VHH binders against Flagellar brake protein YcgR (ycgR). Designs and how they scored, part 76

Target 1, 263 residues: Flagellar brake protein YcgR (ycgR), of Thauera aminoaromatica (c4kar8)
Amino acid sequence: MAELSTPSPASPAPLDGGRGDELEKFTLRGARQILQLLQDLITHRGLITAHTGGGHSFMTAVLKVDEERGRVVLDPSPDPQANRRALAAPRLTCVTQLDGIRIQFPLVGLGEGQDKGRPALFAPLPAEMLRLQRREFYRLQVPLAHELSCLLKAEDLARKPVEVSARVIDIGAGGVAVVVPTGAAEFVIGGTLPACRLALPDGEPIELDLEVRNLNRQTQRNGTEQLRVGLRFAALPRAADTRIQRYIFKTERALNAKARGGL
Short names: E, the ipSAE of ESMFold2; O, the ipSAE of OpenDDE; V2, 0.75 times the mean of E and O plus 0.25 times the DockQ between their complexes.

## First folded at step 5 (VHH)

Design B126 (from B87 with K97A Y98D T99R P100L S101Y W102S L103W Q105P D106E; framework vhh_7yz9_2; at its last look DockQ between E and O 0.01; V2 from the best seeds 0.00; counts 0 for: pae E 4.9 > 2, grease 26.1 > 24.2, placed apart)
Fold by ESMFold2, look of step 5:
Structure B126 (fold): chain B 263 residues (1-263), chain A 118 residues (1-118)
Amino acid sequence: as target 1 above (263 residues)
Amino acid sequence: QWQLVESGGGLVQAGGSLRLSCTASGFTVDDYYMGWYRQTAGNEREWVAFITSEGYTTYADSVKGRFTISRDNAKNTVYLQMNSLKPEDTAVYYCAADRLYSWGPEYWGQGTPVTVSS
C-alpha cells in the first residue's frame, strides 16, 4: 500500500478540527434564522469567499434565495477553472463578514445553470450556518491607502532564508492576513515565521512571531496570481497588542465616519 | 484515541462490484460529513464521494451513476457501493471525516486497496 498524504486544508480555518465542538454554540440550524441571515447577506451585498478545496477559492455573492425550490443562487466566477473546481468539489465553504460578524456556511450539491439568462450557480439551502460573534474573529479590512505591510522571514523553494515584504489586507486581535506574489516564498500551514516585522502607520515596526494558519491562491483580474496567507500572532507583548488595537479602533472610526458622511 | 477503519477492498474484475465499509471508533460520525477518497502511487488523493451529516450525497464526475455512498449512524459506519468497476478505479480508498467547522477532512482512515483487473 502507498502511504497517503492529507489533503491541504482550505482557508480560512478558525479552529483545528479537533475543536469543532467549541463552535457548535455559534451554529444556526433553524430554517427561519438561516433564511433571514442569507437575506441579510443579499441586502447588504456581502462579498463571499467560496473555498473549493486544495487552497483554492473564488469571490462570489448570494444573488437570491429561492425558498419555493429550497435553493440559493450564487454568482459564478469569471474564471472558468474556478467554476470547474467549485462544481467538482464535495462542498463549498463560504466565508463572509456582515457588520463585523464572521459568517461561514457550507454549500453541497452545487450545480450550474442560468438565472434570468445569465450564468449562475445553484445549491440547496444550507442546513446550518456559523455566526461567529466574537472579538477574536473580528477582522478589519485594511484600506489600500494605508499600505500596511509585514516583513516576513520565510524560506524560498530551496529552503533558503528569504525576506518578503507582504501587504496586509486584514488585521484583528489574533493575527493578520497578507498577500504575496505566488512563488515569493514557501509557506507550510502550522509553520512559524520568527521575528517578522509588522509596520503600523504610527511608530516603529512591531517584531513578532507568526504562525501560518491558512493559504489561498487567487488569480487577479490581470491574470497574476497572489497567495493569501493567514497568520496568527504567536505571543504579543502587551504594548504591541495595545498598538494593534489602537490602529484597528482609529481606522474603524475613520471608516465609519466616511460611511456616515453621506447618510 | 480516534480511528476510522476501512474494509471490503480487494481484487475484482472489470464490470464487477465491491462494497467498502468504514467504521469509526473514539468519536461518532453523526455530525460529520463523511467522504471517500482514493489515491494511486505518485498522485494526490482525489475525492470520490461525499455524504453530509443529513444524508445528502454528491459524487465526482468519474464515478457518478456507478458508486453510491451511504451511512448507518447506528453502526457508526459509512459505505461505498462500487458498481461497474473499471481498471482506472484501481487505487487505495480512504474514508475521511469532515465537518462544517473544518476546511476539509480532519480525520482519515488507513485505507483499503482496490484492484480492478481487465
Scores: ipSAE 0.194, ipTM 0.626, lowest interface PAE 4.9, mean pLDDT 82
Fold by OpenDDE, look of step 5:
Structure B126 (fold): chain B 263 residues (1-263), chain A 118 residues (1-118)
Amino acid sequence: as target 1 above (263 residues)
Amino acid sequence: QWQLVESGGGLVQAGGSLRLSCTASGFTVDDYYMGWYRQTAGNEREWVAFITSEGYTTYADSVKGRFTISRDNAKNTVYLQMNSLKPEDTAVYYCAADRLYSWGPEYWGQGTPVTVSS
């Protein structure tokens, strides 16, 4: 009776092959697409971190796209050393974010000059731009009409427990950004807010733990100061994740439909 | 509220010195490039000096060697030491904060007047 050795289940193919194909899906190579994205960066005044290598970087922005000359105009650093590094670098790696989407593109052949009498950096148009629409990085701007809120369980300055109802301004698979009145609670970056409640339009609030990732003070046009709190989902049940994803998808679809004049 | 408040302006004789101060409220100057501009009546606002978060400074040719921009991040303040003042330096001086070099400043002060008498 020959014991038929059951063939050992084939080790799942290393996930490495899927990453390359996925990256290609997010790479823009079309001239028109690249121009449009650069123009969008100009329009939205997108700040760009330009990496020059060796761990050095400086803040810049696309000031202009010169289509006739096939070049992009960048804001130079006020640090002459940063500009020298940029000009000496064989490649400038530009990183930015637009509408919650991480954008990365290389610039090669950087030069310095003048644009309308002001110092500027020039580079040929990038051959490719990576638009990483990863679910984990994408943040949906929440329409004001949806009135999403998150009940935060935090502490005040006296370390007394307080509950703060915060408006959700953006949401992604990985977390939310909320706005709270100044002084409503004390937040510590890296701190966890346990048993918070995220209110979605489609049902009961979702209970979840939130980690504080960033804090930004914002002054509204009316002079009111608000605190923007970036929060990561520290522990998200699968059912909650599904609901959040569904909400994002539905909302995006609705916004796109409206933008197309269909609503 | 995000605000820049200038101080230290006034009347000074030619060859004299003044020190302008600009204090930020509502935001930290560490995150911004800080600069001074000046404006005379009927003219456009012109750039005078700039300082990065790391302390790198740049000056307009007209003030180079005479003016010194500095910052105290602990006090959330930027300074403009003006030496060897000339009548041509008479202007309203404005403090500004920006995240970029060539971009228009994100924040402006209300200005402080400097008058240099001959």
Scores: ipSAE 0.029, ipTM 0.508, lowest interface PAE 2.9, mean pLDDT 85
ESMFold2 (binder alone), look of step 5: mean pLDDT 83; pTM 0.843

Design B127 (from B87 with K97T Y98P T99G P100Y S101W W102S L103E G104L Q105T; framework vhh_7yz9_2; at its last look DockQ between E and O 0.27; V2 from the best seeds 0.00; counts 0 for: pae E 16.8 > 2)
Fold by ESMFold2, look of step 5:
Structure B127 (fold): chain B 263 residues (1-263), chain A 118 residues (1-118)
Amino acid sequence: as target 1 above (263 residues)
Amino acid sequence: QWQLVESGGGLVQAGGSLRLSCTASGFTVDDYYMGWYRQTAGNEREWVAFITSEGYTTYADSVKGRFTISRDNAKNTVYLQMNSLKPEDTAVYYCATPGYWSELTDYWGQGTPVTVSS
């Protein structure tokens, strides 16, 4: 793995709080619903990305619910720095999936202690949990080691066809974000890129149409200019959707295994 | 030095009401989840209610519909309104922060006794 100083892609990002009214219908606030969903996460051994702020996160799991005390019991990180950041954070934003449905919830008042003689983290039950039926809201940060790529069929400044191999930095059910060198092609928000090819591990590339949704220009620490391009999938065939979801699931599983010591 | 001071307890007839107060010093209650617990002689403390920093509340099954937790951030105070009191609500009531629930620190209040009789 080349030692570049780029941000780590390992953690799925929380949803933007400014979309709160669109998300309200997916928000559980009843205590029984919250307890049931937490118990489902325990039963299915759901792994959770816990965001502590400042771009930091760690992997955890709900080990049990202590209904008597109104608490959840969480698996501590093997990284002591992650645990210290979690204990200092005013809020822990937890993100996970259950059967491909994105789950997000806040924890406040995290404390440390022991459960049955084992180190554990404790927090009050969350007052709300987001259960997103629409999978396009979830985005996996693609590990650098995967070198996931998408061949874009775009145009240059002279409107001539050009093929650009772009690195995929995040992926979800509804699209990808990629990076390309600035000047590699012209991208127009709202423009379409037909017959692009998304290269996933363990199979032939997926041919799909992409729509440009956002552009962000960035200068890297070494002075290199690059362009972050947000791309939406056009209507995605079921088989392609299944392959994308399988990649996301397998990658999250592998990342969680490395966080616990590499299975 | 964090402190919690409960008040408002007393003797009440069954079916009556009380409002408990918990005033915090040394920290701001709206930065933490706040909770109420109760304890009868010879038993473990029992969770009753909590309130999040966003104002969402949850309750133990035994008190749902009868008790209401609330917060006044300007007074740095958490309240427990207890209605339709039953003899089984007799206990010493404590407030605590969720961050110290697992560690059982001096940041619990001293407790305020509630007796429901008759």
Scores: ipSAE 0.000, ipTM 0.121, lowest interface PAE 16.8, mean pLDDT 76
Fold by OpenDDE, look of step 5:
Structure B127 (fold): chain B 263 residues (1-263), chain A 118 residues (1-118)
Amino acid sequence: as target 1 above (263 residues)
Amino acid sequence: QWQLVESGGGLVQAGGSLRLSCTASGFTVDDYYMGWYRQTAGNEREWVAFITSEGYTTYADSVKGRFTISRDNAKNTVYLQMNSLKPEDTAVYYCATPGYWSELTDYWGQGTPVTVSS
């Protein structure tokens, strides 16, 4: 029985099998740097996805940095249930992007209160912030309209080969995250899925080997459960890499243009 | 009534160590955020370290690697272990809790002076 390893509910595991040592290079621990980066997020009104664990998340923003008290002020979710989960979580994992760079940071000790008469969430300043400058660590959120898919060659509970068509939710130079129906296949972290097929809009599917890096069960708002699977490109031909990069660049440009009101 | 009482301040030479204590009454320290602040004459108080109810710690950049905040729940006391002290660490040190986040009301001790001689 392939044990479904549930990742730590608190943090989306980086899809990139980058050596832990490489991530350290991109980790900010200096208070001044952290404060500056938080301020930059405020200035740019960066939306943050806050992960509360268990596959749950909500959208927030940094509203203020209280340097005197050493805390950050966040915008609460309009969903009271999301706020309750956030407050109950031992750790909040915040993910955002600034200038195309992925930023990830943990918050612990979340509390609720009011800031200037408005409901707010409070937490001590993060001890560290991960700023992924390398493009290989960047993950593009795939627009739903693009309908990217990946045909996974996996096994079921009986170790029978199965093919699962999975929707791609994010893509980077190093891998993809996909969603599959619960029970569609068994996945093992560290396992290889050979001869999978990634469908891009620009042509024929790309055949590639995928390594399972993380598994996360997600409950949708409608109560349906899905499995998010983080997959690393185990073997990627150069031509495929080029196509993936091209897709990412093109999509980013389009999204940016739209955000600017140009589309 | 919530009360915080600091102790352990004094004169110490540069490079030396000091341990501050903050004993709480009227509430339990493990239920709340507890922190240390310091203030020099003519300046605003600055935060030094925090410990959450879960035991997570946060430090100001100026004290990282040198100071350690800890808690003894049985004694209802928060500590600040200060190592490798510098003259720049000279200040009155205050223990505080923001209490409930909803109230944003801070409770402070009377402070304990720390002097680091060169």
Scores: ipSAE 0.012, ipTM 0.277, lowest interface PAE 8.3, mean pLDDT 83
ESMFold2 (binder alone), look of step 5: mean pLDDT 79; pTM 0.801

Design C90 (from C37 with T58I; framework vhh_7n9e_1; at its last look DockQ between E and O 0.44; V2 from the best seeds 0.60)
Fold by OpenDDE, look of step 5:
Structure C90 (fold): chain B 263 residues (1-263), chain A 119 residues (1-119)
Amino acid sequence: as target 1 above (263 residues)
Amino acid sequence: DVQLVESGGGLVQAGGSLRLSCAASGFTFSSDAMYWGRQAPGKGREWVSGISSGGGSIAYASSVKGRFTISRDNAKNTLYLQMNNLKPEDTALYYCAKQDWYSGEFPYWGQGTQVTVSS
């Protein structure tokens, strides 16, 4: 009985030619590491998108880690149908982000019950957690107050040129992540967006070419869906690079000062 | 369940042409960007081309740009790859892929169709 080694879905980093083997570097399998990461998710109240298959997902959170029973407690969906799908699914794929790092982990054996008199979902602890630190460069989470934006030059469904003002949610030396309304424009991974304009607080917008590196849908707390677009700086002038770096450093310093109680 | 079935591969001489097809089912095809990838013997999977849901945005790997053309027929739930001026280095298993919208990963691909280009 040849154990059909289910090819580990080496999610091909579509563009970076990264060998499936690279994912192993980012996979946590240690019990202590997994517990710590789950605890970190609890501490940060990280919203998790749980995928049930068939294009369905719901928002959840890790409420508790029960080490004694070897299980994780999740917040059920307010949608009973979503919970039914979750319970019927052979596997949940949980996706979240902590400190700008994408975290993905499977849950198998989901059940429903009560935790402290409240409805809850239960699953055995994940056997592995993927912490994707694939980014060569640190990504700064952009404070909402900074209102960074990027004017994207794209095409709509009718192939008409459109300009989309996108909020920048994170920035690094290599690129930005932005959010756009669903349906605002058409994107494809590997696509180039020419002559975009990145607005920084310190002066005139920076004109630059962007390459789409990642696309994913995000559900906001209010239930509205938006598209997150990961963009690489395809051509960045030196002066622009300097400005971006300056902004990142200045912002990091300010955030750190605030965290220390100095502001 | 998401299903992707590639076809159209075969043996062709260098300079020849092939047209690959990918039949998609189990999801709203017209709502998803679709991609072609390939895996050469002894090599990892590489991205070849992508097309947005409506076909307005297209991208190619540098190695195939100007030779390959990606297209789609949303009414037929079919993705196409026209390959012209094929080279021995294009020899690979070609597969179509769909991204998971929420995870951003590519968990969906077919069994692939073999393309062999002889010198």
Scores: ipSAE 0.815, ipTM 0.944, lowest interface PAE 0.5, mean pLDDT 88
Fold by ESMFold2, look of step 5:
Structure C90 (fold): chain B 263 residues (1-263), chain A 119 residues (1-119)
Amino acid sequence: as target 1 above (263 residues)
Amino acid sequence: DVQLVESGGGLVQAGGSLRLSCAASGFTFSSDAMYWGRQAPGKGREWVSGISSGGGSIAYASSVKGRFTISRDNAKNTLYLQMNNLKPEDTALYYCAKQDWYSGEFPYWGQGTQVTVSS
């Protein structure tokens, strides 16, 4: 049987939250910069994960920016409970990506109303937006057609081994984000998942050890709840790293070629 | 409202043991992962250990590996930290914590219980 490995202890994010000055150079505070970035999100029709606290989130999008009234208009969730949590939250933390660059911004003072006769959520323009333009933060949004998956080896609520095939939603040099049904397996920040298997479109799956870095509950547009798990790659052999980087590069080029019409 | 109340701290000699408890209320304890953190004098808070909602996943900081054991009793809404072979470096105010998901934020924490290890 397999040799018992010592679990790799992890040092998760600080308990007291230390975003401050180390992220300041990536923080946009100018009104023109904020408006342009919001317009870019609208133009790309990017889906936004809106965190309401308590590990809950829902999917939304910026529908428009009302510059005259200084407001953003958001798409409400079809789940009324998600909307109630959003309206009750002291702030809504919005996270998305634009061309693989992580975008994050707070919304405070969220209210409900109508836009063109349809239900909508409204908030004042954010006072700041974070745009993490660093190579270690680059994350390719995985096309659904690629069916990228990662087989996670974990335990269920009853402490029994379980294998969960998780859809990979983004991938970068240092890790992946995956989604699984809420309750499919037990996870804790800092926990390790040995001998998982990352399936790329061609070639054999890559066996790798993963560390849980982030956990978030998400409400999908159809109201279904799922768990987003942020996973860091443990040390990768050069060959595995090369395969991952090649996949990212090839996919990015293919997506850009389709967007330009192959001119 | 979420309440986390730590107890079981005290003064012990190096090599000794303590068992910390964290009584939780105001939320569904059995649905959330729980964590222990500590703050030594003059330092920021640091992570010590975590346990998933059903106990299926457990993690420890390397500095406490093999000496501390995290556990939970979901019927009693209580989180525990068994601390053995204590060292002076373990002297700190110990907190239990509950995550709010976003890049590792922990807005819910108790008032803490002091552990002081002499010698």
Scores: ipSAE 0.484, ipTM 0.830, lowest interface PAE 2.0, mean pLDDT 82
ESMFold2 (binder alone), look of step 5: mean pLDDT 83; pTM 0.831

Design C94 (from C32 with T58I Y102E; framework vhh_7n9e_1; at its last look DockQ between E and O 0.47; V2 from the best seeds 0.64)
Fold by OpenDDE, look of step 8:
Structure C94 (fold): chain B 263 residues (1-263), chain A 119 residues (1-119)
Amino acid sequence: as target 1 above (263 residues)
Amino acid sequence: DVQLVESGGGLVQAGGSLRLSCAASGFTFSDYAMYWGRQAPGKGREWVSGISSGGGSIAYASSVKGRFTISRDNAKNTLYLQMNNLKPEDTALYYCAKQDWESGEFPYWGQGTQVTVSS
C-alpha cells in the first residue's frame, strides 16, 4: 500500500477566492526542474527558513545537490537543539525566496552526516517545489519623505470600530504594504477593510476598499514591534488607479534621477 | 511546539452539517489569527476561512460563504468550523492552520480531519 505521501503543506493562496487548483500551476514536480531550482538556490546562496513543526525553525542553506544519490545537502544550524528538532521532525518545510519569488518545498527523511569533513544535513530530493510569485505587480518602496499614509477602518480586540493611520512602506498597481503598531487593530488574511483612505502627496485622499493579503511581524532596531500588513486594492476606481500609477511613475523617475547624481 | 489537532470530520449526506474543531497548543492561541484550509482529492490546498485573534475580523472563501461559520474559543484554545448545507464538492481533508508572523508563512498545519459529503 503506497503510503500516499501527505502533500507538502504548501501554504494555500490567501482567501482570494482562488481555486486550490491554481496552486498546482505553481508546483514543480519535474525532477529536472527541481534540480535546477535547487542549483539556483545554491548559486544565489539563498537563505532558507526550515520549519520543523511545533513553531520551531532554523536558518539553513542548500550547500549541494547530489544527483547521483538523489539527495540535498543542507547547512546545519549552529544550534544543536535546532538540529535535533530537525532530525526528529517527520518533515521540514523549507521556505525561501529567489528573485522575489517565494519558494516552498518539503524535505522528508532528514539525516545528519558529513560533507567533505564538515557537519551537514541530508535529505532526499523534494518531490515537489512550489514557486509562488507573491507580487503580481512591481512595488515601489515609498520614500520616507513622502509620508504616505493609509487610514484603515478596522476593529480592535473588543470588536470596536477603530481607525488606524498606517504608514505606507511600498505601493504598486495592485496594492500597498503598511505598518501599524502591534495591537492597533485586528486583521485576518482575506479580510476586507472597507472605505479606507490612501493619502497621496498630489491631492485628496483616495477612498478605497482593501483586502488583507499578508501579515508579518516586524521588530524594529529599538525593540518595538510593528505589524506589516499587505493590502490589495479590492475595488479601485479608474481615476484612483491613474493617480496611483502617476505617483509611482513620478517617484521612480525621481529616485532614478537621484541615483544618477542628477538631484 | 505548535500543535494543531483537528476533529469532527466524517461522512455526511448532501445538505447535512458538521462541526469541526481544532485544538491548539504550544503557543498563545489568543494572540494569533487562525485559519481553516482544505484539500480535495487531486487538488491543491485552498483556504476556507480565517478569523482574527479576537474574532472581530472574519473571512470566507466565496465557495463556502453563507454556509460555513468560523469561530473560536480563546479560553479553550479551540478553533471551530460549523459547516452547514454541505455539498459533495466540500469533500476534502480539512486543516487548521496558524501563520508564522516572522516569515508570514503558514508552516503550522494539523494532520487534518476528513470530511466526506455523499450525494
Scores: ipSAE 0.821, ipTM 0.950, lowest interface PAE 0.5, mean pLDDT 88
Fold by ESMFold2, look of step 8:
Structure C94 (fold): chain B 263 residues (1-263), chain A 119 residues (1-119)
Amino acid sequence: as target 1 above (263 residues)
Amino acid sequence: DVQLVESGGGLVQAGGSLRLSCAASGFTFSDYAMYWGRQAPGKGREWVSGISSGGGSIAYASSVKGRFTISRDNAKNTLYLQMNNLKPEDTALYYCAKQDWESGEFPYWGQGTQVTVSS
């Protein structure tokens, strides 16, 4: 008589390890929220990994949302096999990131057709979307003009030292996210990168130890791969913490003033 | 299909050693970072160790550093964990896990192999 929570046979194992109850607070179910998030993915040209089951996936994107018909339009794969697997799958598990936040949503009832004479895949709007924020504190999205970088002291395939200059994408009280070319160095979750150097606009670079917390592979528009590395500050000295917090505070105030028609 | 099969567990007396193996198939093993985790009854999952795809970066939980050694043989598609000086607190189901480059986590793991350390 009691309902049992079991994974769907057509769905792969859960992509994250949280309890079902704990995931509810990250689940969007409102139609307006879902539409807005899908439109954000369209605007940002978000690349989506669509999992079809059996370890197979393909890259796609949301091309548009058809509100009148209540459906989403997806870019088909150039690989006909991938499209056939997607159409045969009981559900498509879509995974992407937007501004460092993991987004996941199921699509069921996938069909093929044409949109304005172009091949396309169609599905009803998802009934839910998961929007996982995996950090406790605010993360500042670093303005491009600041060109913040972090010099990573890592190792190559032969365990030899290499230095990688990585662009900082976001920064918060507890860490940074950076991007590097795939293959620039070897990284593993839990690894420590000692004596890295974070370059802030004011003053000398900050020497700090970093710990790898997550590793995401991203494919750029031209097919070039980058690795997004989530890094935690280890044993941050108070002086370094103060400089980081000051940078965040000043930059956020400047950005918020512009957004509200400041000055 | 991704398949991870752990072996090498068993009952061992404190101070003893075991070597765990994880046979991998269904993916290009050499392209993925690999991990060992463990879960004792009534406790949460604990990350134990990780090794990068080429073996250039290795990490350990502080509780096992100096006692456990992770390694991989990319020619044989096999991940290893050498466990020395075992303690009763190491008793757990040990599983290997595969890096998921899209989620940034490692949600694919095997069924596990039981390690029991008696006093």
Scores: ipSAE 0.627, ipTM 0.895, lowest interface PAE 1.3, mean pLDDT 82
ESMFold2, look of step 5: ipSAE 0.604; ipTM 0.884
ESMFold2 (binder alone), look of step 5: mean pLDDT 84; pTM 0.843
OpenDDE, look of step 5: ipSAE 0.819; ipTM 0.943
ESMFold2 (binder alone), look of step 8: mean pLDDT 83; pTM 0.823
ESMFold2, look of step 9: ipSAE 0.602; ipTM 0.882
ESMFold2 (binder alone), look of step 9: mean pLDDT 83; pTM 0.839
OpenDDE, look of step 9: ipSAE 0.782; ipTM 0.935

